VH-VL binders against Protein archease. Designs and how they scored, part 2

Target 1, 141 residues: Protein archease, of Thermoplasma acidophilum (q9hkc1)
Amino acid sequence: MDSDDNRTLSYEVVDHESDIGVIVYGKTYEELFSNAVYAMADLIVDVSRLKENRKMHEVITGKTPEDIMVNLLSRVLFYLDTYYILYYRITSKYSDGELDAYFYGSEIPEGIEYRNVIKAVTYSDLAVKPEEGYAKIIFDL

## First folded at step 1 (VH-VL)

Design f8 (framework fv_fiztasovimab)
Fold by ESMFold2-Fast, scan of step 1:
Structure f8 (fold): chain C 141 residues (1-141), chain A 122 residues (1-122), chain B 110 residues (1-110)
Amino acid sequence: as target 1 above (141 residues)
Amino acid sequence: QVQLQQWGAGLLKPSETLSLTCAVYGGSFSGYYWGWIRQPPGKGLEWIGEISHSGSTNSNPSLKSRVTMSVDTSKNQFSLKVSSVTAADTAVYFCARGPSIAARGKYYMDVWGKGTTVTVSS
Amino acid sequence: QSVLTQPPSASGTPGQRVSISCSGSSSNIGSNYVYWYQQLPGTAPKLLIFSNNQRPSGVPDRFSGSKSGTSASLAISGLRSEDEADYYCAAWDDSLSGYVFGTGTKVTVL
């Protein structure tokens, strides 16, 4: 019910000095992007306490998969910070330079506890490697 | 302009629970963290912790076992409790408006209550 | 507990410049914005400088802030008697996941 520790096969938490990081697993760009969104959201709040009641469509662009990862996760943080909506699931199609994505999430309920306050997505040690089955992302707290 | 009004305990005995409340007037309660800072006599400022509109808390690790914070969004109020007080908890306690959730990485208090003097003596 | 180090005191005469240093580490000043608070005797602290070097509305331009690496500085030019106060630097600390204040500097106007 409660996932206050690293309890999923989709990601692992890595302590990176003063920051927090995740390793997410997947065999495609779409799986890695989707698992990264879930991992970041789950680091912010207990996603199991949310009920999906928001949906949006957006195309995320970037010159590299790493740029798209930063832009994607930064877009999720923008909606949380601006509208109190946390998107924690995506379905998407990746074509070179573009991620065409549907985002699914929830308004943040009153009284929910934040696990971490993630201030930014970093390029530090950033990797998006579907052929190797993983992506690694470091967050500023 | 936003104003903070605070009230609560003044004189306590060791082992009692300190309870303070802060009310927000003239501005939005939502979208901000709300915090508590204390200052022992003749000493510097110590951050106690913060609470968001959503009830998420983060507190000073040295105090966290004794600190409870809560919000009442219907009244635009937030509260601090510190259990099992000792003479070391004697201080002026300030409530303050913390960072906007939309202003990530910018951690400051721009609106402060006037302070409540808390004395713990037997 | 304060993790940012300031000199305990600084002094000057009216019209002089005083500077207050604030020393931290990579987990606080090195990676986050620095803030300065002024506390007049018997009052609540007032935000004096935000985001390293910005002034809130109503703060005179004789107050300025700067940051270099893991250290910050507050400068008060044209010192006035009403500037006699305690000054605190502050920053978020990533390793503590919390806000930390400096040890404080008492500015005396002679």
Scores: ipSAE 0.000, ipTM 0.490, lowest interface PAE 16.7, mean pLDDT 84

Design f9 (framework fv_fiztasovimab)
Fold by ESMFold2-Fast, scan of step 1:
Structure f9 (fold): chain C 141 residues (1-141), chain A 123 residues (1-123), chain B 110 residues (1-110)
Amino acid sequence: as target 1 above (141 residues)
Amino acid sequence: QVQLQQWGAGLLKPSETLSLTCAVYGGSFSGYYWGWIRQPPGKGLEWIGEISHSGSTNSNPSLKSRVTMSVDTSKNQFSLKVSSVTAADTAVYFCARGLGYSSGWFEYYMDVWGKGTTVTVSS
Amino acid sequence: QSVLTQPPSASGTPGQRVSISCSGSSSNIGSNYVYWYQQLPGTAPKLLIFRNNQRPSGVPDRFSGSKSGTSASLAISGLRSEDEADYYCAAWDDSLSGYVFGTGTKVTVL
């Protein structure tokens, strides 16, 4: 491993004029949710320039894993847009209908470059499939 | 306003399992943590752990191997079991409602407490 | 120190001011909100102060909290006989991933 964190995070980007998509990999619901949060954050700014100085706890609810994914990522966008805090790492436990999540992140530093402005998380072609080892999410730019 | 009613075994012998239950009245069971705190005679408060309404748990590391918590959402109840008790487990046990929701900092505190259940472990 | 340290006792006469210190570390008080609980004799603890210095509805102005660095303090102004109780500070501890209470302070009104 190249980093002291011994962290490996994999995602692929599909880029269109009006949307951007990501494929994240994981073997559990928790891994897919965690990797999706990091992938979205990394699409917004270079997360390696951030130092964790914010944390919070929240239970994310939804009728399906897909609903939970949309609600989770939308909550991250809410904190960024409202408070200028980007949460880019979570630890969590999934159980039917809810994700009990601890969020870690940072205030957005002055002068940081925004890679993309993500306006919304969509249900378009949304997949959350730990049994297949992936999730696919499409964002509106 | 929310009230917590608690009950369970009062007198135990060493090596037995203590079992306590707490019921929530007058408020929502979902959206909160449900926790346990104990107080040995003449001593201070010790946090045992918490459980969400969905069953996600977090426990004091020093007690984790002996502690089991559970929820029954149909009855708005949550329970604590402590295995292999010793005299050191003699205490008043309190159940409590925990809040752990914050948008900027990690927030955790108990705003509603049960009246306590005395547990004595003696040979 | 893995728990928060408080003086074991404090005392005063009616009308005096008493202060209770609470000492922690960077992994608890230094990083997280501080809370204070009041335990009247023979009763369950009651939340007295939350988020370092906020009062729940029904807690009089005589009680105030503060935090600086890795330490916190509870002040009781205009001490009354009904304030005789045990007081506990508390905070989340990042190293333990758990909630820790202070050692407790018994306030006696003489």
Scores: ipSAE 0.000, ipTM 0.520, lowest interface PAE 14.1, mean pLDDT 85

Design n1 (framework fv_necitumumab)
Fold by ESMFold2-Fast, scan of step 1:
Structure n1 (fold): chain C 141 residues (1-141), chain A 123 residues (1-123), chain B 107 residues (1-107)
Amino acid sequence: as target 1 above (141 residues)
Amino acid sequence: QVQLQESGPGLVKPSQTLSLTCTVSGGSISSGDYYWSWIRQPPGKGLEWIGYIYYSGSTDYNPSLKSRVTMSVDTSKNQFSLKVNSVTAADTAVYYCARVDYEFWSGYLFDYWGQGTLVTVSS
Amino acid sequence: EIVMTQSPATLSLSPGERATLSCRASQSVSSYLAWYQQKPGQAPRLLIYDASNRATGIPARFSGSGSGTDFTLTISSLEPEDFAVYYCQQYNNWPLTFGGGTKAEIK
């Protein structure tokens, strides 16, 4: 899997009624954002079954890295909910306040099984800390 | 084989909306194997990709034009359409519709083209 | 966006001569590069994709080479019908971008 190769992904299911969490690892903002996109997508469906056939470019803005993370992952959910396209890989350049990102993904195949239905990205315990090598994100189911 | 044909007015006034339709024959727009695209060429200049649409209605637009362009698809008529809002003289061009053959995850190739239709923006 | 630069802008040659057209990308596009031919009053026609693969029906005299940022289209022996404008196009990054074109004209 090209989306899986050369990645450091780990996540924990924290099932409190409406929540699921993930911890991703990376040494740069770009790595943490990229790994968070993949982790969320993989929580939704088995991304190894998808073939990249969709591409787009977008600049994600925010006041903090945490805001950018919420906005980035919310953008991915928007395309899934609106267009049935799941973007599960990004390449990007981070500069304070902006993430200039190319998104790669796939149309959701008819009949694919959803692992989880993620409703929203939350600010609960949200952390984006490349200096500590991790990011932590909690999703609302 | 697949054939594409553009149709629409040849003259549009500045500030109005340019509307074009592409009719596909010899193949179905409802096929999941292809995207459908618009490309334009101002007189004496090069090619500019505008955007593509999938039969489901999913679109992706050139960021330079994204605020002014909209594409739509009508699978029952085997057609897809382009609207460009707030046109100026810079929008004067030959507009081509084309099929996009997806060869793999990054293969977006224009394998069949319409003959092109000249749209002049003039008062 | 990736900027595609083609050179020369105009190539003046005689039938039977070898033509070499260059296309450069502002950053790597790997091998995701296509070449199109456009004759006056006609739509472009796909010639080469994935830098070096000939499209269906394209004569063997057309060949493509290169990867990364530097690409070449070669016509081994020009036929009268080959005098046209040639465009390169990258499809590695969004948005899709074309070069400015090279016009092959008769001397």
Scores: ipSAE 0.005, ipTM 0.511, lowest interface PAE 12.0, mean pLDDT 85

Design n2 (framework fv_necitumumab)
Fold by ESMFold2-Fast, scan of step 1:
Structure n2 (fold): chain C 141 residues (1-141), chain A 124 residues (1-124), chain B 107 residues (1-107)
Amino acid sequence: as target 1 above (141 residues)
Amino acid sequence: QVQLQESGPGLVKPSQTLSLTCTVSGGSISSGDYYWSWIRQPPGKGLEWIGYIYYSGSTDYNPSLKSRVTMSVDTSKNQFSLKVNSVTAADTAVYYCARAYFDSSGYRYTFDYWGQGTLVTVSS
Amino acid sequence: EIVMTQSPATLSLSPGERATLSCRASQSVSSYLAWYQQKPGQAPRLLIYDASNRATGIPARFSGSGSGTDFTLTISSLEPEDFAVYYCQQYNNWPLTFGGGTKAEIK
C-alpha cells in the first residue's frame, strides 16, 4: 500500500548507537521529502495522536537534493524548538534548487511524551534517490 | 466581486486529454490566502475533489486521479488549468473550478467561490 | 479515504417546517466539516464551515453542530428557496471527501 487514510507512507527505523536513522520510500523528490518529514516527526512523538491545526508556506532552497533534505528537516526542528509546533506533513513542488512547500502540523500538547529528542539532521550516509525509490536520513540524538 | 469561469471543450474522445481553464476576475490568484481547486460531479451524482494549486505552482491531487491529472497556474493571466489524461466515459461530469480558503494560523479547505460549471462529455 | 455518509437520502417537508440533516464520518474529522447547498443547474454554495460557523451572507435559519464523527445541519424554518441538495465535506484528512447528499424536497 503506498498510502493510508491520512496519507501516511511507510518508513523503517535504522539502529545506530547514539544516532537514529530512517529509510523512507517514494518515487519522486516530493514523495521522499514528504515521507522524511513524517518519519522524523513520528520519531519525536506519536503523530497519530496529533490533530492538524497549523499550516504555513515556505520555500526551502539548497544546491543539491541532499542539501534541501537537510534544510527542510532542520526547518521543521526549528519550528518545534522555537514555537512548539510540529509540522509532520508537507505538500510540495520540487524544481532544481527549490522546494516550494506547504507544511501541516500541530501545536505540541502540554504533557505529551517525547519518543526521541532529535538534536540535528546529519549528512552522514545521507541519500535522496527517487530513481531507486528511497531516501536515508540519520539524526543526532 | 470575485468570479470564476470555466472554459474548454464540452466533448472529448476516449483516450484523449481533457483540458479546462478557469479565469479568475475581481480578485488576484497571486494571494497566499487561497488555493485554487477543481471539483467534478457526474450527472445525477455527488461531488469529487480533483486537486488544488497554489499560486506558486504547488499542487496536491486526489490519489484516485493523481496519475492522470496535472494542474498549472498562469498568474499573469489570472488563470489556472486542469488536464486529465486518458479519459474514459467515467470522466463525464460537470467540472467546477473553486477557491479554497487558507488561514496561516490554522487551515480551512472550504470552497467559498465557485465557477458556474462546465459539462464535459467523454464520447466517441 | 474518509467516507462521509449523509442521511436521509431524501427529506420531504413543507415550507415552515424544521429540517434536520445528518452527516457521519467513518473516523473522527474533529470540527473540520463544511456544508454546501446545491440547486439544480447551479454550483454548490458554502453554508457552514468548521462544523458550526455560518459563511458570509448565509441566513440565520441555517445552523450546524457536531464534532468528531456526527454532524447535523439544521434549517429552523424552511423557505421555498431552501429546497435543494445539501452536501457535507470533511477537510481533516486527505483526500478531501464529500457526502452523498441529502435532497430536501416539497411534500
Scores: ipSAE 0.005, ipTM 0.538, lowest interface PAE 13.0, mean pLDDT 85

Design n3 (framework fv_necitumumab)
Fold by ESMFold2-Fast, scan of step 1:
Structure n3 (fold): chain C 141 residues (1-141), chain A 123 residues (1-123), chain B 107 residues (1-107)
Amino acid sequence: as target 1 above (141 residues)
Amino acid sequence: QVQLQESGPGLVKPSQTLSLTCTVSGGSISSGDYYWSWIRQPPGKGLEWIGYIYYSGSTDYNPSLKSRVTMSVDTSKNQFSLKVNSVTAADTAVYYCARGKVLRYFDWTFDYWGQGTLVTVSS
Amino acid sequence: EIVMTQSPATLSLSPGERATLSCRASQSVSSYLAWYQQKPGQAPRLLIYDASNRATGIPARFSGSGSGTDFTLTISSLEPEDFAVYYCQQYNNWPLTFGGGTKAEIK
């Protein structure tokens, strides 16, 4: 069959008035970043309906893991809004100040249903805590 | 070091199913950092990527072959397999299995290959 | 699918000469391009990845350059063991695609 990684990912949706948030789980920075990308993408469309046909490489920089999280997810939104490509999977290596990442995703198919329109990633209540096994991210709708 | 070895029949009759297995040694197939591919080469021609499989069983196939190709993985035997149904003379090729090698982090290049096995489709 | 075109189909050169092999993509593949060497009866061997990075154990005489749609593999001074077929491969888009190959043969 078509490429569907059928990965078991865990995240919780948090409703917050005009905002929507996720809690993602992982024991490393790389896991938390990867799971946050997937969770945000899954909030936008049903990612199980997408087939990977796009790949790119980019280094995401930031002063803190929180900055890297915002910059990473904002980069995903940029490609969706600009090129109509949704990246929903990454593989990466984290070192202080840098996330060296390969992004995997697809062109948005015609007729796909959008679950949410995410306008921005926020710093509101942002947490990236692999030592506690979670990250929390809030999005502006 | 990691080694890949193809096995399967060298001769298949037209309209039948071609079945090949790749045995991996010196490393585990149950790694999320790698993908496992089949690539073929008709005699005197270039390389054609057939498809890949992840250790979880997730696959993607070249659209030109997708209707006839199935891959599977058996992590207990450290093997992955290829089936091509309804074969014709156009499927005559050397078939290679290959690992998608992580060079820095992850990429779709192939650094570890089996030696290749020639499959001839003929009556 | 992205079509990869290699030129020339055959290079006839002598040992010690410089070889320049071209690979062109029908669409931009950024820098996600690899080069492989294949000797008769053998599996391909990865030479270059990310357009210009040598794989482990590959001699310094092999170098890659280019980005976007135009790529070059250069062998600065051919050794006898370098006479082989060379393939480029893009890995920016699905499906993965290879060029038709360039055969480097002794004059």
Scores: ipSAE 0.006, ipTM 0.533, lowest interface PAE 12.2, mean pLDDT 85

Design n4 (framework fv_necitumumab)
Fold by ESMFold2-Fast, scan of step 1:
Structure n4 (fold): chain C 141 residues (1-141), chain A 123 residues (1-123), chain B 107 residues (1-107)
Amino acid sequence: as target 1 above (141 residues)
Amino acid sequence: QVQLQESGPGLVKPSQTLSLTCTVSGGSISSGDYYWSWIRQPPGKGLEWIGYIYYSGSTDYNPSLKSRVTMSVDTSKNQFSLKVNSVTAADTAVYYCARDRGYSYGKYLFDYWGQGTLVTVSS
Amino acid sequence: EIVMTQSPATLSLSPGERATLSCRASQSVSSYLAWYQQKPGQAPRLLIYDASNRATGIPARFSGSGSGTDFTLTISSLEPEDFAVYYCQQYNNWPLTFGGGTKAEIK
């Protein structure tokens, strides 16, 4: 059995014309939310080149896990677009209707290369299924 | 209410590792609402933030100290600890542990502090 | 890192007088600035956060103002217990940085 300490899981990229998507893996809501944040960030820039120098705490609310996923990832995009801070790691606690999350990331360095410019998180084919071990998210480019 | 108490040696020899522990009472360190920090103050000088830890073990350190500093947390004992490697006379200071409210957008506000412990680096 | 400069280093005043303490950042920190009070032999105490908000239990005579690079802590009428060292701290930019302090002393 692989270590519970493994923070980073592989994701799969799904390309489809004007959009891009990811499939992330995990057995808990917290794992799926964490892995989705990392995957989206890694689609935007090479996260391995960044050093964590920003943190924040926020409660993300939603009526369904799918709503929470959209709201969570949209919050990450908001901070990137507004403050030029990319949060690419979270630790969190999920309870029905709420994700209590600590975000870790960095200021975007000058001259950084963007892999993709993600404009929005979509509800298209959105799935958050820890009982089935995966989540699927599609982004507008 | 919430109280923090530092413990550790009052005297450390140059080149040794300084080890301090903060015990939290009146509140749980396992609460996701807070981060826990170390801050130091050399005699007669100002304050220097050292680093913080979250109960999950996630840390950030002041870049000026990051090569010599490690923090750890023990949620079962409601404690967090600081190690400073390869100490010199410049590490002589009062060391404080403090609760960080963990506010949005990098807000790092210290609302509860330990009383401080003086560490002298001398042979 | 952001350098925080406090002035004056020492402020000599009598009880009942108004105290004005300055804190300047080397670049803008928006309104993300806190003030702490430290009495001899004690830990610092949070007074003001977000430049102007009083922390819980802090008397109304303490007020903060400013934004960007220039900040002021004002004590409208000094009481004997207010003679202490005051530190400003920015939390807009990583790493966190503190000012060098202003000592308010009787004379």
Scores: ipSAE 0.006, ipTM 0.516, lowest interface PAE 13.1, mean pLDDT 85

Design n7 (framework fv_necitumumab)
Fold by ESMFold2-Fast, scan of step 1:
Structure n7 (fold): chain C 141 residues (1-141), chain A 123 residues (1-123), chain B 107 residues (1-107)
Amino acid sequence: as target 1 above (141 residues)
Amino acid sequence: QVQLQESGPGLVKPSQTLSLTCTVSGGSISSGDYYWSWIRQPPGKGLEWIGYIYYSGSTDYNPSLKSRVTMSVDTSKNQFSLKVNSVTAADTAVYYCARGRIVGTTKYTFDYWGQGTLVTVSS
Amino acid sequence: EIVMTQSPATLSLSPGERATLSCRASQSVSSYLAWYQQKPGQAPRLLIYDASNRATGIPARFSGSGSGTDFTLTISSLEPEDFAVYYCQQYNNWPLTFGGGTKAEIK
């Protein structure tokens, strides 16, 4: 199996001593943002153990696609930390400066095993490059 | 109610291009929730996924067909289309258009299908 | 590509009997496995997604189980309308692939 197999629906994990990162694949900004949300969520818990029971709509703004990526993933972490709701799927429309997104997710059951505790999304080595088919995001543990 | 309807010629000559259109009604194609797909079934055989198109125009095709297949989407007409170049008798099949609903893990399954249209490749 | 193998090819049963259909993947597809029903002259209909979740409007007699490489579709008590061909489909790996189908026919 290589990275092209299931590349639009999968991610690669990049480990660092105090950080964890992902490389996600997609042909559009919308695909890269969606795949990044899934990858981060799947790093936090086994998403296959969740049943979708929460939905919301938000517009994520930013000056660059990189800013939008940080703001988007940070918004997901906010809902998890504040309300114990993990959004692991989005559908969205990207236009310069904003991502109009519908979020789908689940309440986190008490006692579920956390794979990782992600403290923050970083700008370290951050790339959002649909023309090259990938985005790279590093998380602070 | 969401409905999908295939249209296009039922007979195509060998070496020509097979061209089909899917018209969607009862729902908008301009939605990030769906991968609009084509699936085919040769007479008496199983199902083969051909590819999808996202409303943005982004596509992915089955590697077995990649060199011969093109999809397009027309959001103003609520339609998406399939072209298969250089057809042979092996391309004789019922062609279905289908809505790939993204399920809770960013993967997708086909929740609505057109009725199917038989395309015969023959001289 | 992931090869999906369904068994048996044909299942001959009477109404009221329990049907058990098997689907095996050549490598793990986690829980990203769907089941479809196809009646003669009709398009396939989604029955089960994520290995065990029933699609909207699907009767409770249909249930799915399994993970990884081995999956089962169970029909607890066959109705006359259930005699059809059943296909499994993985959506974990690109390209999407279907099994060869199991035909449930009247004995």
Scores: ipSAE 0.000, ipTM 0.524, lowest interface PAE 14.8, mean pLDDT 86

